# Designs tried in a protein design chat: VH-VL binders against Cell division protein ZapD (zapD). Part 22

Target 1, 262 residues: Cell division protein ZapD (zapD), of Nitrosomonas europaea (q82wr3)
Amino acid sequence: MLYSSNAILLTVICYELPLSERIRMLLRLEDLFDKIDFFSARDTSFEHHAVLVALFEILDVTSRSDLKSDLLQELDKQRTMLEGLRSNPEVSEKALDHILQDIRAAFRGLLDIPGRIGGHLRDDEWLMSVKQRMSIPGAACEFDLPAYHYWLNLAPEIRREDLKDWITPFTPIRSGINIVLNMLRNSGKNCCYTAVQGLFQQAGSEHQAHLLRLHISSEFPCVPEISANKYALNIRFVPWRSDHKTEVYEEDIPFELTFCSL
Below, E stands for the ipSAE of ESMFold2; O stands for the ipSAE of OpenDDE; V2 stands for 0.75 times the mean of E and O plus 0.25 times the DockQ between their complexes.

## First folded at step 14 (VH-VL; framework fv_spartalizumab)

Design H1 (from G1 with heavy chain E100D; at its last look DockQ between E and O 0.01; V2 from the best seeds 0.00; counts 0 for: pae O 7.9 > 2, placed apart)
Fold by OpenDDE, look of step 14:
Structure H1 (fold): chain C 262 residues (1-262), chain A 122 residues (1-122), chain B 113 residues (1-113)
Amino acid sequence: as target 1 above (262 residues)
Amino acid sequence: EVQLVQSGAEVKKPGESLRISCKGSGYSFTSYAMHWVRQATGQGLEWMGRIYPGDSDTNFDEKFKNRVTITADKSTSTAYMELSSLRSEDTAVYYCARVDSYFYGSYGMDVWGQGTTVTVSS
Amino acid sequence: EIVLTQSPATLSLSPGERATLSCKSSQSVLYSSNNKNYLTWYQQKPGQAPRLLIYWASTRESGVPSRFSGSGSGTDFTFTISSLEAEDAATYYCQQYYSTPLTFGQGTKVEIK
């Protein structure tokens, strides 16, 4: 058995831990939109099906939240903060203007959304019928949804047109989320730490973080378990696929940590 | 003081084109949408369209979509509304109005121009 | 488009009386996510441009007297002048900004006897 020494390309893995439900929701939506972008660019019916699945998940996530209002408030807050930086000589005015323009555009787009987020999909009886059936595990087969099966057999270009129509109205939401998350991710200082024998603890700071970002080299076959509260941050590194829940990776692990806040 | 000043009264013939200007002062011109609303004599208000001067994005009522053009000049803080193929039914007072679309909770037309009287007669 | 119907067409009252104006929408203008009604009220006096009085159905614009108020939700809205003054003689319009195109009611003319 020629063990092809496939040089395991060492990569850095980023772990993000949301510290609020609000940020958790934004990260989930970001992931869904990323999936939509990826699969919509492909040509197979399986990939386009994945787009619809993601869209339906977006509907479900947004139906239970005040996402529009929350984004508007946050964008306004960020705008105000950034405008205050205009007098700072160390801040690029051009860069600042660009960000402010994006914020304004997103804000405007959000305001222009009529009614409920995803209303255009909810008003489509056919799509809702598909969504309803998809809620049943394995119930999206040809015999369950003949019309959907027909759609899946259309030319990719035709499907893409439909997908575009269904995705486009979410653009303001996506823009708002991207802006907020980018601001959040860029708000903190990256620091290097070492977990001694797989454990790291830091006393809580008065600064309330909204997101933790942890970067670890893939050369360490371990996964971080992060617990954060007002008093302390605890990181426990667990061996990959460990059979014992209490097992700790008993090596010193260098990692990077960023505390992010809006 | 925040104000919108419109161009003067116009007398036109059927088939001609109309161009009205609206100059904003006392505020950041690019931070507010500019809407156009008209009112025929003794009648109600009719929304025509709007522009965001910052990126020149426009939206129109379908009734006017093929005849109306709205533009904005950032350098002069002036919005323009052009209406082509004028008809007698286009006789009205035309208003520009700003809308704060960049601040949460401010979506009304809070400042109006003085109006431009347009008469279309043969 | 969303159609707004105002009633009555004309309201004639004496100074000091309460004026109640109705605006009905063909569809709800309540956005469930923020629980805001996308409805405004304007006052227009003869020969003048409209003046914003109420936005979000019930929020009074800055500088607007307290005697003016708005209420309602969904499809039914009410504009109230608690105690009419002579200067309140005008036409009042409701307007929705829930969806494009923006639309106005036909207006209610308030006359002071």
Scores: ipSAE 0.014, ipTM 0.508, lowest interface PAE 7.9, mean pLDDT 89
Fold by ESMFold2, look of step 14:
Structure H1 (fold): chain C 262 residues (1-262), chain A 122 residues (1-122), chain B 113 residues (1-113)
Amino acid sequence: as target 1 above (262 residues)
Amino acid sequence: EVQLVQSGAEVKKPGESLRISCKGSGYSFTSYAMHWVRQATGQGLEWMGRIYPGDSDTNFDEKFKNRVTITADKSTSTAYMELSSLRSEDTAVYYCARVDSYFYGSYGMDVWGQGTTVTVSS
Amino acid sequence: EIVLTQSPATLSLSPGERATLSCKSSQSVLYSSNNKNYLTWYQQKPGQAPRLLIYWASTRESGVPSRFSGSGSGTDFTFTISSLEAEDAATYYCQQYYSTPLTFGQGTKVEIK
């Protein structure tokens, strides 16, 4: 078989479909925290503005949820389940002790959070004034928010000290989310399939999963459309840029699928 | 394609040591446990032990006491089983087999090596 | 050590018939913490390595025909081939992965008349 220059650029793409609103929220928060980590390490005022946008989005996502209680409940459920498996010979003793230690630390950290998630930001009158202006298109310009404009013109290391103070109180929440999602992603068996002419269906099966993970090579310029419920799983692969809803990427496509549950 | 390829057949004498390799390909070697199972001619299957190559965690059947050593080399994606102080009853086909997930679940031995025939005789 | 006892030792049936294999465990293989039975079924043909058919007592491995199924919980397990085909002639083993050491049943040999 002949190598081509295109082959050296191929990657495996993972698509995740949350099957519950609880998992959907955790994935959204994970994405926001990842962006915060990336942009806060940068130096430009544009990138640090993006950190604040992400922080304010976290406040919005968590404003009507009892995330702290939900994470505590899930961590305790997982701890109890894992302790019940301690004698199982196919469970790695080293990995078990490590995850139990991490769960214990995250649980303790969550218990120590006073009040609501993000209270440190909501109690900051200046930050809330910036948040309010950001909800108005174009209203965060220098002439509308001169104090914020001043802050953006400070040296990046000075801004980063403020960002650290605003980000760090989320650490227990981030740890809890990371533990739960890692356990979820590792909870399922990865299976290989082929979509015949861009179509795959699995009928008559009960699927009680919280997350679907699909891996496909980037050499196939298509994306999966997934419909999953208790009685059926249907996957339709469509060209990555498609102007027609019924268009199917008509090739046999190898892919991997994992059903994840906690 | 997921594949486990074992080292070739061996003829041994009592008291010698046996070392069988099992090379995995087509999957993430450190994400799966590797088990060792043997089968005497015309007999059932006997589990010997397993290793998780990712963290080197091991578990063995106590019947082999201190005779068995199971290791893995992540850089070559190869697991090894050593059995010392061989006896005639150690004559068997030795298999490696992988198991998905090392502490969140166990889905059985889904891929097996081809087997290594070992004969222990004078 | 958990002992798995399979019955019958040999089962001889015609194509199209239903084969029913039993596996009885000396102890429960159900973990109540996750409500899973840690029991598998394998098929082994002469000169070949075993092939995984069923895990968690009742879940069919990918690529295994739907005529193969497993059921049961705790100590009593059943493996069924709903309509025998000639290629199903093999020895079938149950195996527990509940506790150390992992153990296999002695096997049930299925023959096709």
Scores: ipSAE 0.357, ipTM 0.722, lowest interface PAE 4.2, mean pLDDT 87
ESMFold2 (binder alone), look of step 14: mean pLDDT 92; pTM 0.949

Design H2 (from E4 with heavy chain N50R; at its last look DockQ between E and O 0.77; V2 from the best seeds 0.00; counts 0 for: pae E 3.5 > 2)
Fold by ESMFold2, look of step 14:
Structure H2 (fold): chain C 262 residues (1-262), chain A 122 residues (1-122), chain B 113 residues (1-113)
Amino acid sequence: as target 1 above (262 residues)
Amino acid sequence: EVQLVQSGAEVKKPGESLRISCKGSGYSFTSYAMHWVRQATGQGLEWMGRIYPGDSDTNFDEKFKNRVTITADKSTSTAYMELSSLRSEDTAVYYCARVEGFLYGSYGMDVWGQGTTVTVSS
Amino acid sequence: EIVLTQSPATLSLSPGERATLSCKSSQSVLYSSNNKNYLTWYQQKPGQAPRLLIYWASTRESGVPSRFSGSGSGTDFTFTISSLEAEDAATYYCQQYYSTPLTFGQGTKVEIK
């Protein structure tokens, strides 16, 4: 990598593979909210357009699930489980009290949401007209949406006040997602392995896992292809740019693997 | 490489105190509990207590509660165990061992220090 | 305090034989809230610190050969070496993490004839 930054060459890359559709949705939402934070803090109309794209994608992702109910159920399940472990000597009382407080606050915030997630956006006729046009490539140009074009030409500070109003009602959902994903990421033991000549196999199945986390040094120009069957977990490391599906990055590759479940 | 390095052997007299250090390296020191376990010659293992360096939460065996102090210094990634009012029965090898600090995931003591031999004799 | 009783005290076997060790707890070490048995197995050779082999009663630690296994639940636990190797000569301890104080069994010494 002649053109990569020095920091990229010295980093550890984490690959997360969701093993259920529920966790996949939570990871997608986390990514979208991270992008919203990044771009809403910027100044250009292009970046604020990207915030709206991400907000509309959140509406699309949440339309396919009962996310509010799922988060409430998961938060209550985790609260009950954690309270049942309070006497365990391996539980930090300070950490336990902190997470239980966070769970209670997120749970209450979710209960207080009036109606469906994103109702404040769905009830905005202007925003929904913009969303409809964005589904057509190039159809959100100035001549197709003059009012949107006007909004994009406002001062960034003025646009950010609108963005804040559109983003803030998602706070209870965002808090719930953050708690669930944090608990999930911390639910498994990190184990060190070496892929022999780019291949790794582990006998038995982890039927309960909801997320795999894999850490590998960026010095290895490869990516993991992960598959599981009833009897084994298989990881094949392939060159990050490859024209052949049968190619394997044939070196011994140290990596770390965590099986996460709730 | 994950490693726990303990301070060297000590010879003490009854009534004195000892302080054993345990420096962790190669891992996130504040993400793991540090436990203290001792073993008298030819005997089994005896747990003394533990600390989570990240939040300073402690837990220890009640029989040591009045004599043991367990602390950690995050800036040097070092845990300490002090045992006061030493007795001849405190003669043992003292180990530190780490345990992953997930709220509901106990995985046992996966890395141990080399041990510190302490002899208490008059 | 939870007492862990191991048997036998000493086990003398030939290479390739199956070693079976018992650990019995005076109380259940199963937390119903997560259905985990807070019971571990360690190997200790003379002059060395213990080595973690098994946690949660049956889960092998990374790098532990598959000939080592654990089973059981609640109060009765078994540790097995399916085909004994010379390097397996050691003392084996069970330990509970269920309640304070953490306690160890008294150990089972495995000798190779």
Scores: ipSAE 0.392, ipTM 0.733, lowest interface PAE 3.5, mean pLDDT 87
Fold by OpenDDE, look of step 14:
Structure H2 (fold): chain C 262 residues (1-262), chain A 122 residues (1-122), chain B 113 residues (1-113)
Amino acid sequence: as target 1 above (262 residues)
Amino acid sequence: EVQLVQSGAEVKKPGESLRISCKGSGYSFTSYAMHWVRQATGQGLEWMGRIYPGDSDTNFDEKFKNRVTITADKSTSTAYMELSSLRSEDTAVYYCARVEGFLYGSYGMDVWGQGTTVTVSS
Amino acid sequence: EIVLTQSPATLSLSPGERATLSCKSSQSVLYSSNNKNYLTWYQQKPGQAPRLLIYWASTRESGVPSRFSGSGSGTDFTFTISSLEAEDAATYYCQQYYSTPLTFGQGTKVEIK
């Protein structure tokens, strides 16, 4: 009996905890854009519907924020900082130039956005009608939106063209977000720690972080619960699908932790 | 475990060339810069240069710019330092050390090789 | 190049005593854009490679005992061992990574009586 040792492909799971609303918003938008990329590349009407759902969520998220101005300001800040690093021996000049080029491109793109983010979608009465109906749970059925049903029955290539038209104007926003988040993620030192019997605590003022990144091996069936304040970082590892919220994973768990800041 | 393993001791004559290897293991080789530092007997530490294996970007101290070559092989996770036109003054222990940092600079040389003793004598 | 000057050259102390080491830079290693000091401290024992203790002037490397600390900003930096242990006998180096070329101080030798 060849016990096919199902080599449980041990994977490393990354947990990101935003420590501000600003960063939380950026992470949410990143996730939405990732979904758009994934589903837009597919062919089914279900997947293309998911794209529209994500687009409408982007509209909602961006409607309440001055995202454009925020990104421009942050990109400029990062540009200035990076320019100052040209003489630093630890920085690849080639890589630096590439990043600066990307920043410039994104910056220009953002400036070229007329009016409010997503204005091109808001100006489309048909899309807005669809959005309005979709806000009602289950109200996107064929009998609710015959025109939308028609669209969903078009060839995937046709739908994809429409999706492209609707997605493309967000390119500068996406680029800006990606740049800022990449900068953020790469801003901190990765350190290795061990949670003793599932608990980890660190005291210190170093918690001016905007983002925490944890890397944990999937071999440990536990989930991190993170509490961070100005005075201390507390991480509790809880067993996966534990019925008791008070239970701690009672083993030593190695993990990586990065404090990220812009 | 993260480790840097250097090649063995070298005995050279003046005018010859030296090539030292440094193999990294236990980490992403392309995510860290590799620095080379030497130390003469009883003396301090002297930085020679660094390479970023990801794009092969190099930087050198001007003192060594015309004599030193630093390369990296991603496939073997190995960095190399070559020093030409050796002099008696080049007698030292040579270290490789990794530094984390892509955009924001260094967090220090956190992992070091064991050192390679190089003797240049006539 | 930025020149780092350490003092004293040698420090002889007894176990339990406080050790204070100085490192002065010829130029500021404080980067105004991120308000970080590009300075590190290393410990080197005889026959061994240097060990990173402090980076960004005051942040301890992982696994470094709490008795080790760094402070200072700009051009003046201090490394402190709050309570010396026998194992702390070593040479300590400051190093700047603010600009090329990377430079080290000449080192301070700490001897335990």
Scores: ipSAE 0.051, ipTM 0.656, lowest interface PAE 2.5, mean pLDDT 90
ESMFold2 (binder alone), look of step 14: mean pLDDT 91; pTM 0.939

Design H3 (from G1 with heavy chain N59K, light chain N34D; at its last look DockQ between E and O 0.72; V2 from the best seeds 0.00; counts 0 for: pae E 2.5 > 2)
Fold by ESMFold2, look of step 14:
Structure H3 (fold): chain C 262 residues (1-262), chain A 122 residues (1-122), chain B 113 residues (1-113)
Amino acid sequence: as target 1 above (262 residues)
Amino acid sequence: EVQLVQSGAEVKKPGESLRISCKGSGYSFTSYAMHWVRQATGQGLEWMGRIYPGDSDTKFDEKFKNRVTITADKSTSTAYMELSSLRSEDTAVYYCARVESYFYGSYGMDVWGQGTTVTVSS
Amino acid sequence: EIVLTQSPATLSLSPGERATLSCKSSQSVLYSSDNKNYLTWYQQKPGQAPRLLIYWASTRESGVPSRFSGSGSGTDFTFTISSLEAEDAATYYCQQYYSTPLTFGQGTKVEIK
């Protein structure tokens, strides 16, 4: 509940815990692409610098995985499953045709990517020199990179054309990620629970979940610490700002939990 | 929290038409299918049809398709079932029920209305 | 249309006993694409709407006690109440949602003696 219109606003906070490294990478990439969209639409050189930081982080995250192959495999798996459900009475024909069309387009776009993800950036010698300097704290100042400083002083519209050229080749990957994560987030039923004195345990689970989604009101100044193994799910709510590792937020806390899987 | 509230009981004559409303609250109305199921006194359950209010996709049991019309009004979160050319065999309790459905299939009818008793007699 | 045949028609048992209900489908309700049986179990008490207990043949709905369970695949399905309680007196229906029209079994009435 709201305390005051001018002091504290209550919100529901969603925490997402990936249960596999593959889903963890997809969530990281989603976050990075969302930031790229937000800041590239802005006008300041600081905001456009943030776009480049995010683009370089995407290169780092994808360098350790075969994302393209993983997305193709997952999209084909989902397409086949959805086609097999076409006769099901609970499936809307209109909705099914729409998602299959999106999957087909993303799949085709991924196949058309030449070489590895981000090759267009890796082949740009100037961008790679900027990336190298950004990995060192303070090493990307104007006196360290005069050509980059020049670029940052161009009109925002000119910078944005370069940004568009650097961002657009990721469109097939972004589409694949968005389809997979959307299906994953909509794959489970939401259940209501109460953590007794900040603790919750669900035993006997041999679930195949790929993502946990937890919703809690911001009125509770705590965060969930989630530990899952093949025999149990344990959730410990800790004060959001705590110096003590074993401290528990010892109140009864209502929350919602969804197990998501593909 | 989640509720389906149906219109009240009705007494009808053969040949008349029936229109039952079902108002959903506490959930995203357009994200769930709405089903209609009836039950004659002392008998089992009989599915009539369903609609997805979001895109108006509908399916019916063929034995009703020329007599039944299922619609939904998104702005009022209300589904409607009309049954025309009533017969004494249509005497039943009529239920609406929602189904949460994702592209992985259906989870079943998890929330039901209270039922609308309809008597068709001369 | 898919016919669901339930047995027995009536089952009278004492509290604490195990109730076993059968539902046989005239054709398979298994979709191989997602490997799920589209079969549901409902409980209905007199004067009330049905209550969803089990979906996908064996998955318990939220808030349903663990004494209720479902099993089976394809055409043969079983619903079990491991230890009957007085409030379990009701009629139980299986229902397929594999194809149109959706159909229900005729019901099994569980009585507590």
Scores: ipSAE 0.494, ipTM 0.759, lowest interface PAE 2.5, mean pLDDT 88
Fold by OpenDDE, look of step 14:
Structure H3 (fold): chain C 262 residues (1-262), chain A 122 residues (1-122), chain B 113 residues (1-113)
Amino acid sequence: as target 1 above (262 residues)
Amino acid sequence: EVQLVQSGAEVKKPGESLRISCKGSGYSFTSYAMHWVRQATGQGLEWMGRIYPGDSDTKFDEKFKNRVTITADKSTSTAYMELSSLRSEDTAVYYCARVESYFYGSYGMDVWGQGTTVTVSS
Amino acid sequence: EIVLTQSPATLSLSPGERATLSCKSSQSVLYSSDNKNYLTWYQQKPGQAPRLLIYWASTRESGVPSRFSGSGSGTDFTFTISSLEAEDAATYYCQQYYSTPLTFGQGTKVEIK
């Protein structure tokens, strides 16, 4: 029996550590929107239920923040910065024009949002009733929400139309978040380092990073534990599924690190 | 390991054309601009031009604008510099160098090729 | 084009001494939009390609020893080697990437006695 050595395709895993609550929120929202995209494209009631769960989480996250204002301010800041760099020899004019167009579009879209983010969902009494019930663990069963159960049994095409109606008004928000995060992720220089015996330390830089990006090959069965403060960055690589919190991966690990800031 | 490997030494006559290749490895070729810099013997460094392989955007020193062509092949991760109408003054070591480049960022030439010696002699 | 003028042309020092190199730009290489100086420092040893040491005028490249530093803003820049080692014998170039064409200084040759 020729054990076809399934060449485990080595992948690179990216770890992102937000260093502010603002960036943390943006990353969470990005993740939720990604889930919405993934599940909305599918046909099962379970998947469409997951879309609603994600939408309701977006409502909760956005209710506690002035996300609209924050995004507008950040987009304007970035626009101004980018326009100022047009003459830079390393700037692609095509790329610059494209991103500026995207910023403008997102900015306009955000301005056009009436009232609070997610208002269209909050105004839907049926959806809010579903949301309220879903806040109770396990309380989304058919006997708890007969009307919702009916909806889940509709043809996937019908459900998808409803989902589209509920998701579409968030497009400017999503666009804004994507733009800002893209700029953030591309704001820093990628550097290669080696953690000696699973440990890496670097003295803090004067520049306050907003996001750390770490790239590690999956060939190393370890997880990075990152501690960052104003004075130092400490990375400890811990063996995967180690029961001992004090255990360090006792090998040299090459990794890439990027300090990102807006 | 990140490397830039250039083609071998060239001996040319005045009026001929030169083509040098620079192959990148160990990194995302389209995420970095490729610059070309030359250095005559005992002299300083002279920038010739650059290409952004991602969208093939090119910039040149006007001094070379009519004689230099810079191209990039994404499939082979190779950049090319062609210099036409060669003169004795074009005798130099030619370097390719990468620069991390996005639409708004640059961090200098962090990796260099080994250099290509070009001699133009009658 | 932006002209970079380096001084001195040659610097001869003993091991352990401090080396100070100057680079002056004919115009500012500071972008107001991001508040960064688009200036780099390279080290070149005989028969070798240049090596990036400093970018953004004062940020050390990864793997560069701490004895190397850069400072300055606008038109006046300084490169410093706090304690010279024998291996630091080289020509050092400043370079601007503020505008096209990119330009280099004429270089400062550091010799170790």
Scores: ipSAE 0.520, ipTM 0.808, lowest interface PAE 1.1, mean pLDDT 92
ESMFold2 (binder alone), look of step 14: mean pLDDT 91; pTM 0.940

